# VHH binders against TATA-binding protein-associated factor 172 (BTAF1), part 18

Target 1, 176 residues: TATA-binding protein-associated factor 172 (BTAF1), of Homo sapiens (Human) (o14981r1278to1453)
Amino acid sequence: AFLNKYKLHGILCDDMGLGKTLQSICILAGDHCHRAQEYARSKLAECMPLPSLVVCPPTLTGHWVDEVGKFCSREYLNPLHYTGPPTERIRLQHQVKRHNLIVASYDVVRNDIDFFRNIKFNYCILDEGHVIKNGKTKLSKAVKQLTANYRIILSGTPIQNNVLELWSLFDFLMPG
Below, E stands for the ipSAE of ESMFold2; O stands for the ipSAE of OpenDDE; V2 stands for 0.75 times the mean of E and O plus 0.25 times the DockQ between their complexes.

## First folded at step 10 (VHH; framework vhh_gefurulimab)

Design A5 (from k01 with Y52W G55D S99K Y104W Y115S; at its last look DockQ between E and O 0.28; V2 from the best seeds 0.00; counts 0 for: pae E 13.6 > 2, unsure alone 59.3 < 65)
Fold by OpenDDE, look of step 10:
Structure A5 (fold): chain B 176 residues (1-176), chain A 126 residues (1-126)
Amino acid sequence: as target 1 above (176 residues)
Amino acid sequence: EVQLVESGGGLVKPGGSLRLSCAASGFTFSSYAAAWFRQAPGKEREFVSAIWSGDSTTYADSVKGRFTISRDNAKNSLYLQMNSLRAEDTAVYYCATGKILYPWQEEGVEWAEDSWGQGTLVTVSS
């Protein structure tokens, strides 16, 4: 994948939401497979497989899981739909190690940030990532606590030319 | 239920060759990755080789150039051709099927939804 090859973080904007999702799925699947293969060969820590995280609006979490299932074999991506009430999510936390992709809503990630921030992710994808344009919100602050090798923001809306908003997005993409 | 049965192990001299086989039932190798692992006495199980759904292959550095993994879809079987065997290759060899390897899992290096056979013993000794 292009982003992996160049270790790039970026914002993907496309008029077609489905296209972005599919592209993201392909990137995730390809990289997870590649890392697994490379780690099997070399046993280098830097190649160790890691789970990825997709953060999206609650209405899209199921869609992501379904789309992953349609386009990718479970060999490459095995998504966990991380949703439900707190009691259910506690149960799901114990299942995270069985999956290489976690799909959760922004609110869920915010609420369970203490759990998510302790996981090293391969990819962290923010679908409709413009929601973190305000860096002062609890949501933005929570999302920025996530640790990932690669960070991607997906948005169908043009990024506004507000310097502060852009900074917030770039702060996520390139922390520090 | 997935059943894997390994065979082909035995005693061989250093420099010799063996071909291991793994017959699967209740599972189709072509649909998923398949792999060989081995466990030497007193050591942990280690990855040997894998063949992925796209027929690409991966080898541990210790066996690269000497071992060849392959599969026969018609026979639903996995193979490991082992050439130039060394004493350090002595181990019980296991056939596995499942998803990609995740070393960060609780039990160590595992394949998601994997199934393991009983293994076949390979002894390399002069």
Scores: ipSAE 0.016, ipTM 0.365, lowest interface PAE 6.7, mean pLDDT 84
Fold by ESMFold2, look of step 10:
Structure A5 (fold): chain B 176 residues (1-176), chain A 126 residues (1-126)
Amino acid sequence: as target 1 above (176 residues)
Amino acid sequence: EVQLVESGGGLVKPGGSLRLSCAASGFTFSSYAAAWFRQAPGKEREFVSAIWSGDSTTYADSVKGRFTISRDNAKNSLYLQMNSLRAEDTAVYYCATGKILYPWQEEGVEWAEDSWGQGTLVTVSS
């Protein structure tokens, strides 16, 4: 459904695009910290820590990693910059469990979807998420295979009134 | 070399209050997760409460609302204020410290098994 009792799936829009990255970092760090503390207290499987994923254009992956490091200590968020040619990405796959956040581009996620779809994420954030407005593309189909507790789409542009494009965005947000 | 010394235990009536202290040397509480555990007679040691590097706190369901964990970084000490005590709270209480691991690594906090002290006995009876 559109609403979660304690967490909200949603679309974040910001005309300037300057605040949404920081807002997302605050959401990630806060929830990851809370889940880790609850797991230490209760050992309940529902609270077991899970990594989060940021999917963004390739020109922005470094920016995301830098912004996380700038605003958040590694004890709260430790990002993995998942980038490079296939041989480097295979090496990075072996290091995923040392990190609680993966930052990757859309094409990299599509190309390596077999790796990503087998991970259950806490948050999945699509930066510049208008790229999945067409639900028929290979990219859109790949991204919708991702499994996450919570999903967020970030966009700096107004959401179009095309029903099929809105449906594709909502289909990602509400996969059931 | 980490050393933890628990104190403040004793005999108290049901509904009473008690304050436990843990003095630390060889590390700083402000840089680590710190916690109280307890072991009742014939039972396994169980988690009671933890305080994190950012002063966020967590509590076992059985003590939530009755116990308060805190620390004093100037004295390098950890405290547990126990209110509304019940017979079921009778146990030896231990303080512990642990390195905070990343959220999806095993357990999330690596408690230092070599840092456990002798504990302090709390007995709740009429």
Scores: ipSAE 0.000, ipTM 0.140, lowest interface PAE 13.6, mean pLDDT 72
ESMFold2 (binder alone), look of step 10: mean pLDDT 74; pTM 0.741

Design A6 (from k01 with S31D S56H S99K Y104F V109Y Y115S; at its last look DockQ between E and O 0.02; V2 from the best seeds 0.00; counts 0 for: pae E 13.9 > 2, unsure alone 60.0 < 65, placed apart)
Fold by ESMFold2, look of step 10:
Structure A6 (fold): chain B 176 residues (1-176), chain A 126 residues (1-126)
Amino acid sequence: as target 1 above (176 residues)
Amino acid sequence: EVQLVESGGGLVKPGGSLRLSCAASGFTFSDYAAAWFRQAPGKEREFVSAIYSGGHTTYADSVKGRFTISRDNAKNSLYLQMNSLRAEDTAVYYCATGKILYPFQEEGYEWAEDSWGQGTLVTVSS
């Protein structure tokens, strides 16, 4: 709750109770609902509805879409499964305004970074986010071009105190 | 270098019309949403109108039905046709581009406010 209120960023490592995916879905749905309500009352630009992005390994994109569908009605979270060959992804780009959540793999985000970097996201969630520990890779540099109010890394792998790996993660979490 | 240059301002009488232009250079204009903002004397800068990459347009309530935003991507230009002008429309008008955001609602683009120029002055007075 505190991270949302002050637009802070964080790494979600604990897996007790609900699991990281369900906790993330609850955070997304709650904050999207709150922002929509505040925008309707105030018309402040800071509260405008914004989509969120989940970036995960390609084997998990379907799981994320399925989990959102199981636990959230579409008026709260309406996911777009952004996947497939380049021709299908171009078609999906024209459909994104019908959705408030985009689910894509890391490689797809890297390949289509020109599309993704032009979107302001509410949340950008990196599932299995240890993949950006090496800050020099093309993938890490692409992911750091994403713009979001909140940036969250989900990891089941313990985060170690290697300062170079931590710097890459913190550089994503704390832009500037 | 990214440049946005506003023009077409001037002095008009109430009920008159003006067409503002914004020339864009140094970037691929068609990839971005574009908007007009204005700043009246003694007030903060406020949103006027936007046109998004898909062609959707949005207007502040105070200008709906009087102002029309348009773009010409071949000329890298943004336009604002202002009709039925009122004294309250007196302001410096600024052009901006924004990242294309895909909100569940049609509004919500972030605008690059750190690139404001001097704008173009519109004065509506008898």
Scores: ipSAE 0.000, ipTM 0.126, lowest interface PAE 13.9, mean pLDDT 72
Fold by OpenDDE, look of step 10:
Structure A6 (fold): chain B 176 residues (1-176), chain A 126 residues (1-126)
Amino acid sequence: as target 1 above (176 residues)
Amino acid sequence: EVQLVESGGGLVKPGGSLRLSCAASGFTFSDYAAAWFRQAPGKEREFVSAIYSGGHTTYADSVKGRFTISRDNAKNSLYLQMNSLRAEDTAVYYCATGKILYPFQEEGYEWAEDSWGQGTLVTVSS
């Protein structure tokens, strides 16, 4: 994938929401497959497959999981729908290592940030990522604690010409 | 219902060869990676070999160069050609299908539900 090849972080703004999702799925599937194969060959720790994270509105978490299932075999992507009450999420935390994709809502990620921040992700995708444009919110601060090789923001809304808002987004994409 | 049935096990002498087979049913075999595991008496089940849907293969270091995994999607079958067998290869061999994330990690896979068969016993003894 283009982003992987160039180690780029980016914002994908497409009017067609379905296209962005599909593209993201393809990128994730391709990279996870590649990493798995490379690790099998080289046995290098740096090539070891890492899970990816999709953060999205709660209404879209199920959609992401379904779409992944439609377009990608379990061999490439095995999504975990990380949702439900806290007691359920604790159970899911024990299963996360068996999955290479976690799909969770922004609120869930915020609430369980202590869990998520301890995971090294391959990709971190923020669907409707404009929600973190305000860098002072608990949500923005939580999301920025996530560790990932690649970070992608998906948004159908134009990025506003607000320097602070842009900075918040770039801070996520390029921390440090 | 996912079904995997192993066969081909038996008693062989050190240095001998054996070919295991696994018959899959109840799912689209070609869409999933497949793998062999083995469990020796008193030991934990361990990864032996895997083959991806695209044909890429991987092996545990202990069997590399001696074992060959292959698949026939038309027959929904998985195979393990075992050459130069050693006493330490003695185990019950199991076939599995699913997502393999970390071939050399015990918990680095997601297998189809209820896919584990009875296994096939391989005994290597002089």
Scores: ipSAE 0.020, ipTM 0.294, lowest interface PAE 6.5, mean pLDDT 84
ESMFold2 (binder alone), look of step 10: mean pLDDT 76; pTM 0.773

## First folded at step 12 (VHH; framework vhh_gefurulimab)

Design D1 (at its last look DockQ between E and O 0.71; V2 from the best seeds 0.00; counts 0 for: pae E 14.8 > 2)
Fold by OpenDDE, look of step 12:
Parts: sequence; C-alpha cells; structure tokens
Structure D1 (fold): chain B 176 residues (1-176), chain A 124 residues (1-124)
Amino acid sequence: as target 1 above (176 residues)
Amino acid sequence: EVQLVESGGGLVKPGGSLRLSCAASGFTFSSYSAAWFRQAPGKEREFVSAIWSGGSTTYADSVKGRFTISRDNAKNSLYLQMNSLRAEDTAVYYCATGYILYPWQEGVEAFDIWGQGTLVTVSS
C-alpha cells in the first residue's frame, strides 16, 4: 500500500543539532512530494496529501521553520509557524489547510489539543521527544492523542534503561 | 474508483427510527473526516453530523440528541442512527468525505467526495 511505502517509525537518537533537523526535513519533503505525485496520478482518496506536524520546544519552533525555508521550496514544504497567543492561534487554525507542515511547541499542542487531535497527520515528529518519557503527564497524554501515519521521536539524550519511560515513548510510536 | 453509496432510507412514521449506511470504496474512511448532509425539497443542503479524522463528532442543533454518527473501519462504512424522527427530517441524506484540516468546517465546500443520497421520508 502507498501509505506503507515509507515505514518510518522510530526514535532517532543522534547528535543534537542541525543533523536531525535536516534529516527530518528531507524525509518530510520527500514523502510529501511523493504523496502529492501519487495523488495527482491516481486520485485515490487514501493518497491524498496530509499535513505533517513537528512538535518541539518553543525555542526551536522558529528554527524549524527557518531551516525548512532554507532547504525546501514551498512547493515541497510550506510550514506554518503555529505560535502566539490564543487569539492568534485561532487565526492560524484557519490557515492550516493551506500548509502541509505545522510547527508548534509542546505547550501549544497541549493547550490546543482539541484542535490538533482532529487532524490526521502524515508525519508527527517530536523533537526532543524525551519530554514525553513520563506517560502520566498532561503533555504526554495530549501528544498521544495525535493521529498520524508515521511517528518519529528525535532526541539527543540517550534513552535511559527505564522500562516505563521506554514504554511511554513506544506508546506514542505504536498506539493501541 | 472512489465512491460513496448511501442506503437505509425509506418511509417512517414520526417518532420512528432509521439507520443510514454509507459504504466507501476505493479509499479508507478512517483516514478522513466524514459527514452526513441532507437536502429537503426546496431547501439548501444542510449539515447534519460529522465524525472528524481525530474521532470527535459534531451534530447540528436540530438533530442533537436524536442522531448518532458512527464509523466502522473494518467495513469501511459510515452510519447515521436517526431516532425520534420528525416530519422536518424528511430529506435526501448524503454521505460526504474529504480533506479537512480544520476540524470544525461544516460547510458543503469542505467535502469533495459525495454519495448519490438516500431519501428519508417522515410522514404519518
């Protein structure tokens, strides 16, 4: 099946910095391009392009948007910087349909989970995803309500040998 | 080929119940929002209910508490359980789906795949 062509689920524990970001951007851009082409060719609903979501610390949302802009044309990735006060975010919600990538912080996703949980994403990338290692937090619970074809956790911090923490991460990657 | 086919319509007395079905082919419902619309004679097509891609549901005020939308992923089907039917519920009921990112778009324009409709007549 088309949707299973890129079975990219997993945890990327590489050096922190531009490397993981760029790799992720390449994955996103490639998949979105492929999906768009396939949809254009087949017109099958299951091949219809879906947006992707990058969730990251608030200090990195701008970085993600900038990096996407540097390495990808808007033809492949058109990121929406989903940030600001609630009033602004409401406006941005109406713009989401014009974008194929949403970048938002963990706190923003948590606060606006009622919006995000109703969107089917292609990719959901958790940058610094170790923050959801505790499955009991409001944040972890919110993030796990997200729906996506593919889920990726980026982390520069080695995963500790804590079964519960590991389980929480896998619960996100493989819900159900 | 992508297709939606509604069924289950018919004649029912006021206070009665019907269950509409919408069978999808050529695609998987579970990945997309789906909705029921209806159009009465001489009236515009109106939103009835939706189940969004995230699983939440929405109902028009006129049907809230009486109608229930549900989806069966295994059968790739959408359902509308209609209880306590009223004369004003008489209409052709349409199943619809599409690419909806904003979870509260209830307009006809939000959906681009439609069935042919099934007639529901509520009359004494």
Scores: ipSAE 0.010, ipTM 0.251, lowest interface PAE 10.3, mean pLDDT 84
Fold by ESMFold2, look of step 12:
Structure D1 (fold): chain B 176 residues (1-176), chain A 124 residues (1-124)
Amino acid sequence: as target 1 above (176 residues)
Amino acid sequence: EVQLVESGGGLVKPGGSLRLSCAASGFTFSSYSAAWFRQAPGKEREFVSAIWSGGSTTYADSVKGRFTISRDNAKNSLYLQMNSLRAEDTAVYYCATGYILYPWQEGVEAFDIWGQGTLVTVSS
């Protein structure tokens, strides 16, 4: 909650995993609702809505969409399941403006990075974020091109003392 | 008040240069994709160039290599450096912004906020 209020970045570790998803949904829904309320009151463009992005393993994208649907009405979080072959993903790109949350796998984000890097996100959440431990992979380089107000890594694995792995995670949190 | 204000238009000889500016106010300019469009008298408004939220740029084929788009988010400003101007570049130039725009969206319908326009005339 503190990270959201001051536009901070962080790593959220939770060995049980299921708590991370719910906590993330609460953070997304709360901040999106707050921004929408501030825009309605102020009419200032600085409060205009921005989408959020969840990047996760391909086996978990459907779970994320389902969990959002269980805990939020679509007026608060309206997820787009960004998946499928390239022809379907091109069609989904046309629909992104109708949604405030995109859920995609790491491989899909890497393959479509030209599309994703042109979007300013409110939140960018990496579920199972250990996948970018090696900063030299094409995947890690693609993910670091993403821009967001808030960047969160969800992991059930403790952060190791390996400096290169730690630097890759911090480089995502504070891209330079 | 949400506003885009263009400036820098005027009369210039063929082969000359102009730099257009667009000042944004009343909203967080850096959160939007930004573009230049133009409309010649009696013609439809056409895409000139855009800069996307990630910093990548696109240009209409007719201006590629001659025009350069840039933005300064600290000054809430968009610019268009126009070199090697031709008579065909004569038009009212508009700046526009849109929320969550993709590189393939070059149509006027994608952009939500528009300036009033600044006239560029290229003539001897």
Scores: ipSAE 0.000, ipTM 0.135, lowest interface PAE 14.8, mean pLDDT 75
ESMFold2 (binder alone), look of step 12: mean pLDDT 84; pTM 0.856

Design D2 (at its last look DockQ between E and O 0.55; V2 from the best seeds 0.00; counts 0 for: pae E 11.6 > 2)
Fold by OpenDDE, look of step 12:
Structure D2 (fold): chain B 176 residues (1-176), chain A 126 residues (1-126)
Amino acid sequence: as target 1 above (176 residues)
Amino acid sequence: EVQLVESGGGLVKPGGSLRLSCAASGFTFSSYSAAWFRQAPGKEREFVSAIWSGGDTTYADSVKGRFTISRDNAKNSLYLQMNSLRAEDTAVYYCATGKILYPWQEEGVEWAYDSWGQGTLVTVSS
């Protein structure tokens, strides 16, 4: 809510993984609800609801989807678990517009970047976002092609004082 | 179980009018989006019109200005008023419902709808 109000991007660091996830879910749900209401009232294009994207390690994609389901009604957040082999993902690509939240792993996003980069997202959340600290990797380059109103990096570890690593993260948060 | 029953189809002259109805059971139109599709012989099924849960409507370019989609919440029915009918409007018309929650979703995509009626035939011929 705070980040949305001030159009801020940021890095959330918390020792408790569950706390970060829940906080993120609340932010997403609140903003999606607000946008939907504003659009319904004003019909302004700038208020049109947009989907959000959560990128995380493959072991956490199911966790995100489950947590969203536990804490948020599908009226506010309707997550798509974007996973599986390429043939399955092609099917899921056609279903993306039925959902306002996509949860996918870093590798999947990297592999399907041509699909994801053509979507305007409301939020793009990188869980364990320190994985893009090296700006030269294919993964980092792919993730930085994503378009979003708001960008958030979640990390359970403190950010190191490496200038190049910090730059890579900020490059994602504040491109250009 | 959701059931959609369409009616109102028939033979009509070019330039004529026809009103299709879709009665729903086990489903509430006011809570979800609904749409009309049509399939001409030998052609793929195509989108005709949709009405969102909020009441907004969408039309295919080919029917804009001629067709009007509406619903009656009390009767739990969906309608398609078709005016200025043309030969190319000849098709089986299908009523469909689904959970389209957001304005940016593709209302004209067939897979977006979960339930379908049996269809009603509209024939426009001189």
Scores: ipSAE 0.014, ipTM 0.289, lowest interface PAE 7.9, mean pLDDT 84
Fold by ESMFold2, look of step 12:
Structure D2 (fold): chain B 176 residues (1-176), chain A 126 residues (1-126)
Amino acid sequence: as target 1 above (176 residues)
Amino acid sequence: EVQLVESGGGLVKPGGSLRLSCAASGFTFSSYSAAWFRQAPGKEREFVSAIWSGGDTTYADSVKGRFTISRDNAKNSLYLQMNSLRAEDTAVYYCATGKILYPWQEEGVEWAYDSWGQGTLVTVSS
């Protein structure tokens, strides 16, 4: 399997408060390009192109879509802004196959978890991931149902809370 | 504006051959998967063949071994070589494009394709 070179990065902390989004976009675009190239060559199932997911606060979903468009052409990352009322989201579900990146808010992922759990993702990125520090919330339980090859949590603040909060983050990063 | 224009349809006797062409404009054709669909009178539109952006091809069982899909990215063109034509191949043939990259996508479903041509009629008679 030639595409197993890239590994889980865990938590990306950015003490300067800059660059986390760009670092994530570089990781996504680079690995998606590499996997697509290796799949075209080898046709191995483990190298199949898979979409990625960004989960962030609702106020940031538009920012993520905008930043991807600024730094990447659509041939490398083609984001779907998964947002709106339930009827619009059902329409967007039919379009998911046309995109290699989905950007959605935490509440939307929770509300539509039956849809999202059926997708195998390449990367699952949690922006402002402190939202799942309490592992027993409905939101944390929903997010942990997601399937991905690689899981990344973005945080601009140190994680110094009790062991249960660290366990919830590690449980997401290393399920099972 | 995205446009797909089919040509090459016509009347042919059973056992004969036709080659369909589809000219693409207004987008980067080489980055897209492309397909042929057909619709016989009184029937639903059905999948015929697809060619992925990387060159891999798939065919409906009803045309496998008789039809060959190909593309020329330098000319922004999609082709369908149809041999050993039968009466049941009579239909309007449509070309379509879409960015279909993922293992859970089905190349044979219409909504997977973003752009469609107007169609070209193929009639196999006698």
Scores: ipSAE 0.000, ipTM 0.171, lowest interface PAE 11.6, mean pLDDT 75
ESMFold2 (binder alone), look of step 12: mean pLDDT 83; pTM 0.846

Design D3 (at its last look DockQ between E and O 0.09; V2 from the best seeds 0.00; counts 0 for: pae E 10.6 > 2, placed apart)
Fold by OpenDDE, look of step 12:
Structure D3 (fold): chain B 176 residues (1-176), chain A 125 residues (1-125)
Amino acid sequence: as target 1 above (176 residues)
Amino acid sequence: EVQLVESGGGLVKPGGSLRLSCAASGFTFSDYSAAWFRQAPGKEREFVSAIWSGGDTTYADSVKGRFTISRDNAKNSLYLQMNSLRAEDTAVYYCATGRILYPWQESGLEAYDVWGQGTLVTVSS
């Protein structure tokens, strides 16, 4: 993918929610396949397969999982729907290693940040990522603790030219 | 090529201290979780300690309060400070790293993909 090749982080804006999702799925599937092949060949650490994370509103987590299943074979993407009460999520945490994609809501990621912050992700995708425009919220602070090679924000709404809001988003995309 | 090389092992008296080092090449420890394992003579390899990518640390009950795991990003190295050593701590100590590690899987050998050659620690009077 373009972003991977050039080590870019970015914001994808599209009026069509399905378009953003599909584009993301293609990027994820392509990269996971490429990394697996490259690692098998080279055994280089930078090519080691890593899971990806999609963070989205709770109403969209199921949609993401369904769309991945629809457009991508489990050989390339095997999503885990990380949802439910805390007891259920503990169970799901034990299954995460069997998957290369985790789909979770913002609130779930915030609540389980101690779990997520200790995972090195390949991609971290924030769907409706404008929700972290306020850098002072607990949510924004939690999300920014995530570690990933590549970071993508998806949004259907125009990003306002507010310096603080823009800074918060770029802080996530390009930490440090 | 990814490689781990342990050092710092040796002979020490009970109650003594020792610091093990693990130098990484081909990757950076700050990007991945890492752990120390040990294997005593005639026993299976067992978990000692881990440091996660986020910086959290865990310890086996047998070493908690005596051992400290740390990393130096500038030196791309992992360390194990061992204090109050006991005879039962005698073992070959191994450094390991893995792609995907979780706290409840830290003791599983299968969770780790890269291993060092090991360094011998002998605690004896």
Scores: ipSAE 0.032, ipTM 0.350, lowest interface PAE 4.7, mean pLDDT 85
Fold by ESMFold2, look of step 12:
Structure D3 (fold): chain B 176 residues (1-176), chain A 125 residues (1-125)
Amino acid sequence: as target 1 above (176 residues)
Amino acid sequence: EVQLVESGGGLVKPGGSLRLSCAASGFTFSDYSAAWFRQAPGKEREFVSAIWSGGDTTYADSVKGRFTISRDNAKNSLYLQMNSLRAEDTAVYYCATGRILYPWQESGLEAYDVWGQGTLVTVSS
């Protein structure tokens, strides 16, 4: 009934319908837009445009790319679907300059960590982040080499308070 | 010890050429993006050219078509070929490396972690 009172003009107008993926997309798009506007005005180094990274299970990378395209015009977020065999991924590495968002799976990031560790990200989002709870795994060690201004962990937990608590704790533990 | 050392600067007449070199030591150069910046007296340090760890290049508009950046990962070296030099190219040229390099960041100093001490290029008649 609440939603029936308003025409939906974008994800930011529908608080009741938002999930963790959509909430993350709104944060990315909003901050990227704000940073780009501030940099154009001021040319301050602290506002330089930086790409963002989403790391998720391989079954979800396509979903992330689709959700971004559905809810954001490309001028705000233009995702690179970083996937495929090693030869294709090397080709994609040369395309990174054309995108401000990279979407990749955990195993792909681990395998290509030499490439990803050389990028400073604005946001790094770990979807289904419980996979790195054991800090001694090869995967966890690889993911911890990533550099970002802000880090977000999304959990399969159904409670929003748990997601916010993980988000806050992760940001505290890995400030970038 | 991580270090960048520039060389190849000097005095040259307008229209002339110089080749700058930057030797990197103490780290795996191939993992990093690298760039040249320059600073004329009384001016802020400005972006000249950058080369991504994967080989893609970008240039400031003021040097596009005249300068060529290149790297040799086996020798841990970065180069800048400077042709058709003009008086406005007079500056101290700095080599820098960092893990983040995008074409839209060509004027950004904060992305670079390691800097050389610079080599002076003077273009004068």
Scores: ipSAE 0.000, ipTM 0.179, lowest interface PAE 10.6, mean pLDDT 74
ESMFold2 (binder alone), look of step 12: mean pLDDT 87; pTM 0.883

